# Ledger of designs, part 33: VH-VL binders against q8is19r433to663

Target 1, 231 residues: q8is19r433to663
Amino acid sequence: GSNIIAQQITIIDNEMLMAIPPSQFLHKSFSKESKSPQFHDMVSKFNEWARWTSSEILSKEKLVERVVTLSFFIDLAKSCVELGNYNAANAIVGGLNHSSISRLKLTWERLSTKVTQDYDRLLSLFDLSMNYKNYRDEIKSTKAKIIPYLGLFPKDLIAIEEGNDNFTNNNLINTEKFRLLYQTIKKIQSYQQPLFTFKTSEPIKQYLKNISNGLSEEKDFHSISHKLEPR
Below, E stands for the ipSAE of ESMFold2; O stands for the ipSAE of OpenDDE; V2 stands for 0.75 times the mean of E and O plus 0.25 times the DockQ between their complexes.

## First folded at step 15 (VH-VL; framework fv_cixutumumab)

Design k45 (at its last look DockQ between E and O 0.86; V2 from the best seeds 0.00; counts 0 for: pae E 3.1 > 2)
Fold by ESMFold2, look of step 15:
Structure k45 (fold): chain C 231 residues (1-231), chain A 118 residues (1-118), chain B 108 residues (1-108)
Amino acid sequence: as target 1 above (231 residues)
Amino acid sequence: EVQLVQSGAEVKKPGSSVKVSCKASGYTFSHYAISWVRQAPGQGLEWMGGINPIFGTANYAQKFQGRVTITADKSTSTAYMELSSLRSEDTAVYYCARDYRYFYMDVWGKGTTVTVSS
Amino acid sequence: SSELTQDPAVSVALGQTVRITCQGDSLRSYYATWYQQKPGQAPILVIYGENNRPSGIPDRFSGSSSGNTASLTITGAQAEDEADYYCHSRDSRGNHVVFGGGTKLTVL
């Protein structure tokens, strides 16, 4: 089921999160892969989760199988959120929202009411409106272990760097800027905690680590999608 | 301080229903599941089901499927367990517990005694 | 569908070491969680994950696992350790929570 897969995705994502040293967030190092290789590994895997989602749905030529697969990935994203893995959940939602998937009306209309409601809640959670307000509200003040959406930290750090000078109008050190940067780095470090609630399944983990080896390329998604549902 | 406060003891006739409440405080309600565990006199612990409030997803033990309804109200931070078609074997103490994603229950209510007799 | 099996009773002499075991196929994939329950009281969490103790649980309590078996070890057993002990985990498919039948620990 989707719970077992979500657990192994969460192990993989947490290993990558734990591997990122704080220096990769300093001085906009995240904008250059050579200065932030572990950060970029996790971003690359985020994109793999999204592409995997789209590719698996598009690989199902029969409508019944495609509906089952679509339902599975919605349940998988929900399971990731319930485990606190917002990073993978957002990636999977991105794959579901890909234009080549969202256009599959025959497939989407066959979802159960429950699964459709779950998908709508996932869309609302990761909606970008008001600077990801719904997502930020959801994770605010939690004491539970989470894996946050990694891509939001560069946005916050760039905004702090570009919105604040290093020196004030009086040529004094702008201590507020550096307080904001420090607070953001401390928040990232607070998420870098080990997991100890479920065990690794090495066969499943290795499958998920190598998931890109058999996936269709995004450039082909449009063509495949139109063959499946020509409209 | 994290607390779970349960509703009071109930005496019920066979064939009726009971609804037990569990009010949570001291933590963000949506970040944990609430599990329901019962214990008949002289018997062990038995998981009945639970709910994760973020999606409102209830999860039921096979034995209770069809007889138990578990719900949550985020606005009041309260979970409810309703058991229908009561029989004498349902006489037990019913606990709610804060459950970390269905892996461990770190805070327990004091229990609600439900007695089913004619 | 997978059951967790515990011996119904175990005894230990005061100050000695005891192990309470829990067996089940799901324990190959999921850690066992351990609870202590004294008469008339709600259970309390003693061990979660492999060997994590909540605040207030003395360090004489520890957990371990191997294959399909999990163990709760109490070193230097004290009179107040006399209680029922339950293991708890997921079933083999990861869908449902399941408890073992419980082990009554007697401290002699």
Scores: ipSAE 0.473, ipTM 0.796, lowest interface PAE 3.1, mean pLDDT 90
Fold by OpenDDE, look of step 15:
Structure k45 (fold): chain C 231 residues (1-231), chain A 118 residues (1-118), chain B 108 residues (1-108)
Amino acid sequence: as target 1 above (231 residues)
Amino acid sequence: EVQLVQSGAEVKKPGSSVKVSCKASGYTFSHYAISWVRQAPGQGLEWMGGINPIFGTANYAQKFQGRVTITADKSTSTAYMELSSLRSEDTAVYYCARDYRYFYMDVWGKGTTVTVSS
Amino acid sequence: SSELTQDPAVSVALGQTVRITCQGDSLRSYYATWYQQKPGQAPILVIYGENNRPSGIPDRFSGSSSGNTASLTITGAQAEDEADYYCHSRDSRGNHVVFGGGTKLTVL
């Protein structure tokens, strides 16, 4: 079931999130891997979730199996959202939205109405319009534990750093700039807490930690896709 | 303050259906699930099912599969539980509870008494 | 439900320690949740996760687990602790909730 997988994905993502020192968000440290290795580890895992999603779907030569797999990952993304793991959910959605996957018309057309609707809701949630407004609105006032979409923090922090001078016109320290930076980092830290919900399934966790093994490379996705459904 | 307000007591005939409502307030409705739990007189707690309002995903206990329908209205922050083909054994207090992702229920309604009798 | 097993009744002397145990295979995969229920009232969450207490729950309540078992311990039982206690977990399907049969605690 997708729920069990979503739970273990969430354990992995949360461990990675908790491992990121707040200092890696200071002074644009996240811009260099050498200065922010834990941050980049989590980014790498995000990309891995996306690649895993696309690769698994493309690995199914039979249409029926491909439809089942596509449905599974839509459900998995939904389950991740329901667990508050927006990071993994968005990664999976990214894999589903990859051009090599979106072009598989025969596969998408065979999805049930319910699954299609769930996918549409996921797209709406993670819509890029207005700087991820729907996503931001969804998590804005939450008191529940979540794993936020990590990709927005660098953008937000850069906006603060570059959009504000360090000093005011009167040559005083711009306290507002540093307040904004502080609040953003404090928000990140507020997400860095344990789950206290479900336990680790070691076999599943290890599988997911090493998920890159045996996956197709992104450079091959379109070739595989065209082979599956020529057009 | 987080609270769940349930609809009033019901008296039903065997074979009929009952629909109980649960209005949530004091928190973001879509960020928590709502579970329905019943308790027959002198008996233990029994989970019936629940719903995640964000996608409207409902899960049901096997015992009630096909006989119970759980829905949620995000616009009114209200969850509903409808139980059909009522039997005398369905006489119980029915609770809704705020369910943190089906791991724990930290806020409970006061319960709705449903009596099924001829 | 037979999926989580509890003793139907236990007793404890005032000021003494009592442990209520829940057993089931699902506890290998999920933490137990504990509820207290007094007559005519809705259940109240007392322990979740391994050993987390909600706000307002006295620190004399604690949780522990081992293998396929979970336990609620009351250290220094008070008269007001007399109630029914239920454990809760998920079933093998991973998305359904299961309750234990409940344990009636009498404080002597």
Scores: ipSAE 0.843, ipTM 0.917, lowest interface PAE 0.7, mean pLDDT 95
ESMFold2 (binder alone), look of step 15: mean pLDDT 92; pTM 0.942

Design k46 (at its last look DockQ between E and O 0.78; V2 from the best seeds 0.00; counts 0 for: pae E 3.0 > 2)
Fold by ESMFold2, look of step 15:
Structure k46 (fold): chain C 231 residues (1-231), chain A 118 residues (1-118), chain B 108 residues (1-108)
Amino acid sequence: as target 1 above (231 residues)
Amino acid sequence: EVQLVQSGAEVKKPGSSVKVSCKASGYTFSHYAISWVRQAPGQGLEWMGGINPIFGTANYAQKFQGRVTITADKSTSTAYMELSSLRSEDTAVYYCARDYRYFYFDVWGKGTTVTVSS
Amino acid sequence: SSELTQDPAVSVALGQTVRITCQGDSLRSYYATWYQQKPGQAPILVIYGENNRPSGIPDRFSGSSSGNTASLTITGAQAEDEADYYCNSRDSRGNHVVFGGGTKLTVL
């Protein structure tokens, strides 16, 4: 079921989050894979969660199976949010919102009202508007363990670097810039906490770690999508 | 300080319903579930169900499916449990608890005594 | 018909060690959580995530698990430890919360 899969995805994502040393966020190190290998491992897995979502839906030639698979991934993203794994949830939503998936009108119209409402809430949560306002409001000042959407930290750090000079007009060190950078890195570190809620299922975890081996490549998504549902 | 404040004791007749409130404070209401647990006199703890405020999704124990309705109001940080078609066997203390994602309950209300008698 | 089973009662002499057990198939996949309840009071969380103590719980309380069994251990039992102890976890399908039947601990 989607709950068990979400738990194992969360274990995998948290292991990667825990492995990122803070130095990989310093001096824009995240911009180069050789300087930030653990950060890029987690980014790569994020992309893999998204590709897995799209590929599994597109692999279902029969409409009824495709609807079941679409419903499963919506429930999986919801389960990830409920576990506090916003990183994987956003990846799955990205896979669902891929142009090759969102165009599957016959599939989408067969969803139940409840599943459709759940998807609309997920889209709203991860909406880009106002610098991810809904997402940022959701995670603001929480004491609960979460796995945040990783992609916002480089964006925030770059914005601080580009929006602030290293020196003031009087040629003094701009301490506000460095305070902002430090606060962002401290926030990242505050999320690097262990999980204590559920146990690893090694068969499921190994399947999830190796999902890319059986997936369609993204270059093929458009062609497959049009064969499944021609306009 | 995290607190869950429940509504007061109730005396009800068989066949009626009861609605118990649970007001949360000291934390962000949407970040945790609220579960309802009851305890009949001399008996053990029994999970009735809970609600995740993020999606407004209630989750009910099979025994209570169809008789219990659990809701949450984010604007007042309050959860509610309504039990219908009351019987004498529903005489119990009803607890709300802050529920870490349906894994463990780290903060409990003091309980609401519901007595069902004719 | 509890999916988690506990012995209904155990006794321990003052200052001695006692183990309270909780057994169920779902414990192979989910940690057990332990609560203490004194008469007329709400339960309090004493152990979660196998062996984590919330702040304010004495060091004499510890947890462990193996296979389908979880245990709450109280070393150096005190008179104030006399209470009912409940375990909880997920059910076998993993989608509902279940409690054990409770264990009454008597401190002699």
Scores: ipSAE 0.452, ipTM 0.785, lowest interface PAE 3.0, mean pLDDT 89
Fold by OpenDDE, look of step 15:
Structure k46 (fold): chain C 231 residues (1-231), chain A 118 residues (1-118), chain B 108 residues (1-108)
Amino acid sequence: as target 1 above (231 residues)
Amino acid sequence: EVQLVQSGAEVKKPGSSVKVSCKASGYTFSHYAISWVRQAPGQGLEWMGGINPIFGTANYAQKFQGRVTITADKSTSTAYMELSSLRSEDTAVYYCARDYRYFYFDVWGKGTTVTVSS
Amino acid sequence: SSELTQDPAVSVALGQTVRITCQGDSLRSYYATWYQQKPGQAPILVIYGENNRPSGIPDRFSGSSSGNTASLTITGAQAEDEADYYCNSRDSRGNHVVFGGGTKLTVL
């Protein structure tokens, strides 16, 4: 089931999140891989989840199997959200929203009403409008353990860094700027805690860690998609 | 303060149905699932099913599949458990519990006594 | 439930140590949670994960696991610890819950 996979994905993502030193969020260190290797590892894994999603769907030549696979990843994203792993959920949604996948009309039309509705809710949750307002609202006051969407932190930190001067008009240190930076990093650190929720399934975990070995490259996605469902 | 407030005791006839409510407060309702657990007199705890309000995902124990319906209303932060085709064996205290990430039940309601008798 | 098995009853002398064990195949894949229940009350979470205590639970309560077994240990049993203790876990589906039959602990 998708739930078991979601659990192991969450274990992997959380380990990666916990491995990121707070210093990698300072001074725009996240902008350079050499200065923020753990951050970029997690970003890479995010992209891998997305690519995995698209690649698996596109690997199904038979329509029925493709529909089943599409449904699985929608359920997987849903399960990730339910476990508080918004990072992986958004990655999967990204893979589902890839133009090579979204164009598969025959596949999407055969989804059940429930699965379609779940997908719509996922899209709504991770809507880009107003700087991910729905997502931000969803996690704003949560006391539960989550794995947040990592991609927003660089944006938020850059906004603070560039939107505020280091010094005030009176040539004093802008303490408010640094307060904002501190609060943001503190928030990130608050998410960096162990799960203690599920046991590791070594076979599944290893599979998920090494999924890139069998994935199609993004550059080939559209070609494959057109072969599956010509338009 | 986090709490779950359940509806009052019920007395039902065999063959009828009962619907128990569980109102949550003190936390974001959609961030936690709600599970239903019953306990017959002098017996152990028995999981019936649960629901995650964010997507309305409901799961049921096999024993109650087809006879129990669990729903959630996000607007009122209330979960419901409806059990149909009641039998004398369904006489029990029914608990709702907050399910933390499908891991543990950290908050429990006080229970609702349901008595099924002719 | 036959999926998780517990001894129906155990006893411990005041101030002594007692271990309550839960056994089942699901424990190979999932951690056990432990609940304490006193007469006329709802269950209370006492241990979750490998060995985590919620706030308010005394440190005399601890958890451990091995293979398909999980154990709740009370080191220095107190009179107020007399209660029923239930283990639970998730089944192979990952989102279904199973309970042990419960263990009645008597403090002598």
Scores: ipSAE 0.842, ipTM 0.915, lowest interface PAE 0.7, mean pLDDT 95
ESMFold2 (binder alone), look of step 15: mean pLDDT 92; pTM 0.946

Design k47 (at its last look DockQ between E and O 0.90; V2 from the best seeds 0.00; counts 0 for: pae E 3.5 > 2)
Fold by OpenDDE, look of step 15:
Structure k47 (fold): chain C 231 residues (1-231), chain A 118 residues (1-118), chain B 108 residues (1-108)
Amino acid sequence: as target 1 above (231 residues)
Amino acid sequence: EVQLVQSGAEVKKPGSSVKVSCKASGYTFTHYAISWVRQAPGQGLEWMGGINPIFGTANYAQKFQGRVTITADKSTSTAYMELSSLRSEDTAVYYCARDYRYFYMDVWGKGTTVTVSS
Amino acid sequence: SSELTQDPAVSVALGQTVRITCQGDSLRSYYATWYQQKPGQAPILVIYGENNRPSGIPDRFSGSSSGNTASLTITGAQAEDEADYYCNSRDSRGNHVVFGGGTKLTVL
């Protein structure tokens, strides 16, 4: 069941999110791992989810099994979105649209119509156009607990930091700049809340925490992909 | 204010179908699920199924699988529950509820009475 | 439902404490949710996520869990607390919701 997996992924992601001190978003601290270790831990986990997605699909030598696995991860991404975990959902989508996966035409062509449609909706949600407009619109003014896509916060904060002077033309402190920075960080903090929904499944959680064990390296993805479906 | 407004009472013949609507307002429709819960006279609450409007993913209780259809219209923020092959045992008050991802239902409609009689 | 079990009825004296217990295997994986229902009214959420109270719910209501059980406790029962109380959780399949049979609470 993808839902059970999505739940435990969400527990892991939320723990990581809650562990990030707000100070790591100040003064571009997120740009250096030494100054923002918890932030970078979560970024690493994001990349790990993506790599896990691609690696698992590429590990299936049989076409039927590969199709099942592809369908599973599409459903998993969907389940993550439904749980409000946009971070993991986007990571999985990243793994799905990796060039080594997208080129597997025989595998994609065998997906059911419903699964294909779900994937298209996921792509639409996480479309990069207009600076992730669809995603931003979806989470705008949400009152529900979510795990946002973490990758946008550095971009937004840098835009504020570099797009505004610290002082006005009259040599006064630019209070508007700091207001914007404050509001952005407060928004991040508002997401750092407990789930209060499902409990930890220790076996599944531990499996997922150590998911990198046995995964293929990204550098090998294309080679593996071509072996699976030569073209 | 968050509220769910349900359609009016229904009187149906055995073997027919009924479709109840639930219009949501006061919140972002796609951020919550809608669950359908019924209660027969003098009986307990019974979950029938629910839907996540963002992808239209519907889940059904096994008891009603194949006989109930739950849909959602994002454009109107309205959820629907259609129950077919009605029996006298289906006589009940049917509630829609805002369901926080199927973990808790924090807002309820006032209920729709469905009476099945020959 | 057989998945979650409750006592059909309990009573409590005014001002005293009462505990309503729910039991089921799914409670090992999910927190119980509690609803209050009075005659002719829709259910009202009173406790969720172990021990969280929605706005407007008195602090005399509290939740707890142990193993495959969850409990709703009313500390200092009031006359208006007389109602049916239902526990709720997900089932073992993970995508389905299950209610307990309900407990009728009488305040004496």
Scores: ipSAE 0.839, ipTM 0.915, lowest interface PAE 0.7, mean pLDDT 95
Fold by ESMFold2, look of step 15:
Order: sequence, then C-alpha cells, then structure tokens
Structure k47 (fold): chain C 231 residues (1-231), chain A 118 residues (1-118), chain B 108 residues (1-108)
Amino acid sequence: as target 1 above (231 residues)
Amino acid sequence: EVQLVQSGAEVKKPGSSVKVSCKASGYTFTHYAISWVRQAPGQGLEWMGGINPIFGTANYAQKFQGRVTITADKSTSTAYMELSSLRSEDTAVYYCARDYRYFYMDVWGKGTTVTVSS
Amino acid sequence: SSELTQDPAVSVALGQTVRITCQGDSLRSYYATWYQQKPGQAPILVIYGENNRPSGIPDRFSGSSSGNTASLTITGAQAEDEADYYCNSRDSRGNHVVFGGGTKLTVL
C-alpha cells in the first residue's frame, strides 16, 4: 500500500537531506550545481517524484485504472505528510496539480468524497498564499522530526541577502543580516537527523531510486492528456 | 509540558456504548498520532487503534474493526474513542497515548476505567 | 503469525544482567519499542528505535535486535526495575500496532 511506499520515499529523501553540507547554502552556492551537488541531487529527486506522479496517471488509458492511480497518489501524499515528509508530499501534490493532470475532468469527478477532501487539504497545506503561510504554520516550532520542503530555503536565503545591506547606515557591519543567515542555516541543520522509525526495504528502495526509467517526458504530457480526455 | 488528560471513569450496561476523551496540550497536535490502548484487569496491553489528526485518518486493530470509532477535533486538540455494543469483557483501563507516527508512544494519559456490568 | 512473542516471566539477581526477548516476523522491517509498567501506573517508554533511551531512562537499559528478535537488556538490575515489560511494533503486514504479551521481571 501507499504507507509502505511513503516510508521508503522518506528514507530516500532523508538520506539526501542528511548528505547536504551547510556550505552548499552559502554564497548562493545552490544556484550552481558544481558548488552544491548534494543540494541539487535532492532537488532533482523532488522533480522526479512530481514527474513520476504525473506520468503514472497519464499512462493509464482506461478511466477506471486512471481513477485508481489518481486516488493512490493522493493517498501517498497524505501518507508522506503523516510521516513528516513534507518535501515528497509537496512534490507529489505538484505532479497532481500539473495542468495536464488537473484538466482530466472525467478522472477527477470519479474520486470518492473522502479522497477529494484529502486532496483539497493537501492543496491548502502547500498553497503559496502569504509566503506559504499554511505550510509554515504547520511546521512552526516543531520538535518532531520532519523533512521540510527543501525549495523554500533558497527563497528565504535570497530574500535575506537581497533585503539587507552588508553595512548599516553608519558603515558598521550589519550583524542582523548575518544573524538571519545563520539562523536559517541552523534551522536546516536541525532537520538533518536520523529517522529511527522503520528499516530499509532494499527492493522497494532500488525501484524508487530508479523511478524515472521509462517515464514519459514532461514535454509529452499535454499531448497524452488530450488523447486520454479530448475535452 | 506535554499532557494528555482523559475523561473520568464510566460504568456502563452491556449493549451500550462509551466515548472516552483525550485532551492534548503542550505540543503541536497534528505532528503526532493518538493511540488507544486498553488493559483488562490482570491482562496485558492491547492496541485498539489510533488517529493521525492532520487528515483525520483512523487506523483500527482488526479485532475492534466495526465496534470502535476514533476521531479527533483539531480545534480543541482532543481525540475520542467510542466503543459500541459493550460486553463485560470490555471492562478495562483505556489509555490514550501520544504516538510518534505509530512507531512509539512517548506520553501516556493516566487511563480511564470503564466497567461494564448489568 | 503476526503476533509478538515474549516469555511471560524472567528473574534476575540484584546487580546482575538480564535480557528480555521479543520475537516476531515484523521485527525484520520495524524496530521494537519497549515499555515498563509498574502496578497501578501507565506504561512508560524505555527504548525505541535501535537503542535510543528517552530522557530520564538510566544507562543500564539498552536495546538490540537481530533478524526477527529484539532484546531489552538491563545491566546491574535494581529493585526498582521490577515491573512488567512490553515490546511493541507493527504487525507482519505493517499496518497495525501490536504489543507482545508482556514479561514480568522479578528482581531477587
């Protein structure tokens, strides 16, 4: 079921998170893959989770199978959130919210009421409004181990760097800017903890690490989507 | 401090139902599951089920499927366990526990004694 | 089956070492968790994960696992360690929480 898959996704994401040295968040290093390879590995896998979601749904030519697959990925995202893996959950929601998927009206209308409500809750959680307010409120002041949405940290670090001068009005070093940068890096490091919950299933982990093999490319999603549901 | 405060003891007739509450405080309610564990006199611990409050996803032990309903109210940080069609064998102490995603229970309520007798 | 199995009772001499075991197929995939329960009290968590102690649990408590077996080890057993000990984990399908039957530890 979706719980077992979510557990192994979470192992994979946490291994990548723990592998990122703090230097990859400094000096906008995350903008260049050569200076931030572990950071970019995790970003690449985020995009793979999203693409996997969309591609699997689009691979189902029969409506009944497509509805089952859509329901599975909604439940998978829900399971990821329940395990504290907000990174993979957001990736899967991104794949579900892709224009080529969201337009599949015949498929979406066949979901149960419960699954539809779960999806609406996921959309609300990861909504961009007010600087990701719902997401930030959900994880605020947590002591529980989570895997955060990684893509938000470059946004925050860039905002600190561009919104604050290195020197104050009186040409003193702006220690508040560097305090803000340090606090963000420290917060990232606080998430880099072992799971201590469940063990690796090597066959499932290897399948998930190779998930991109055989998937449709994003450039083809629109064409496939229109073939499945022409209106 | 993290606390789970349970409702008081209940005396019930066979065939009726009981609803036990568990009010959580001192932590973010949606970050942990709440599990329900019972213990009959002189017996071991028995997991009945639990709930992840963020989506309201209940998870029931097979033995209790169909007789137990577990819910959560995020606005009051309170979980509920309702057991129906009570029998004398349901006489037990009922615990709620903060459960780290169904892997370990690090904070327990004091228990609610439910006595089922005619 | 998917049940966790514990010996019903174990004795240890004061100051000696004892192991309490828990067996089940699901322990190949999930860690065992250990609880101590004294008469009239709620259980308390003593070991989780591979060998993690919550704050306030003495160093004499440790955990280990191999294959389908997990063990709780108490070195230098004290009189206050006399209690019931429960393991728990997931069932074989991985969907539900399950407890072992409990082990009564007597310290002599």
Scores: ipSAE 0.437, ipTM 0.785, lowest interface PAE 3.5, mean pLDDT 90
ESMFold2 (binder alone), look of step 15: mean pLDDT 93; pTM 0.952

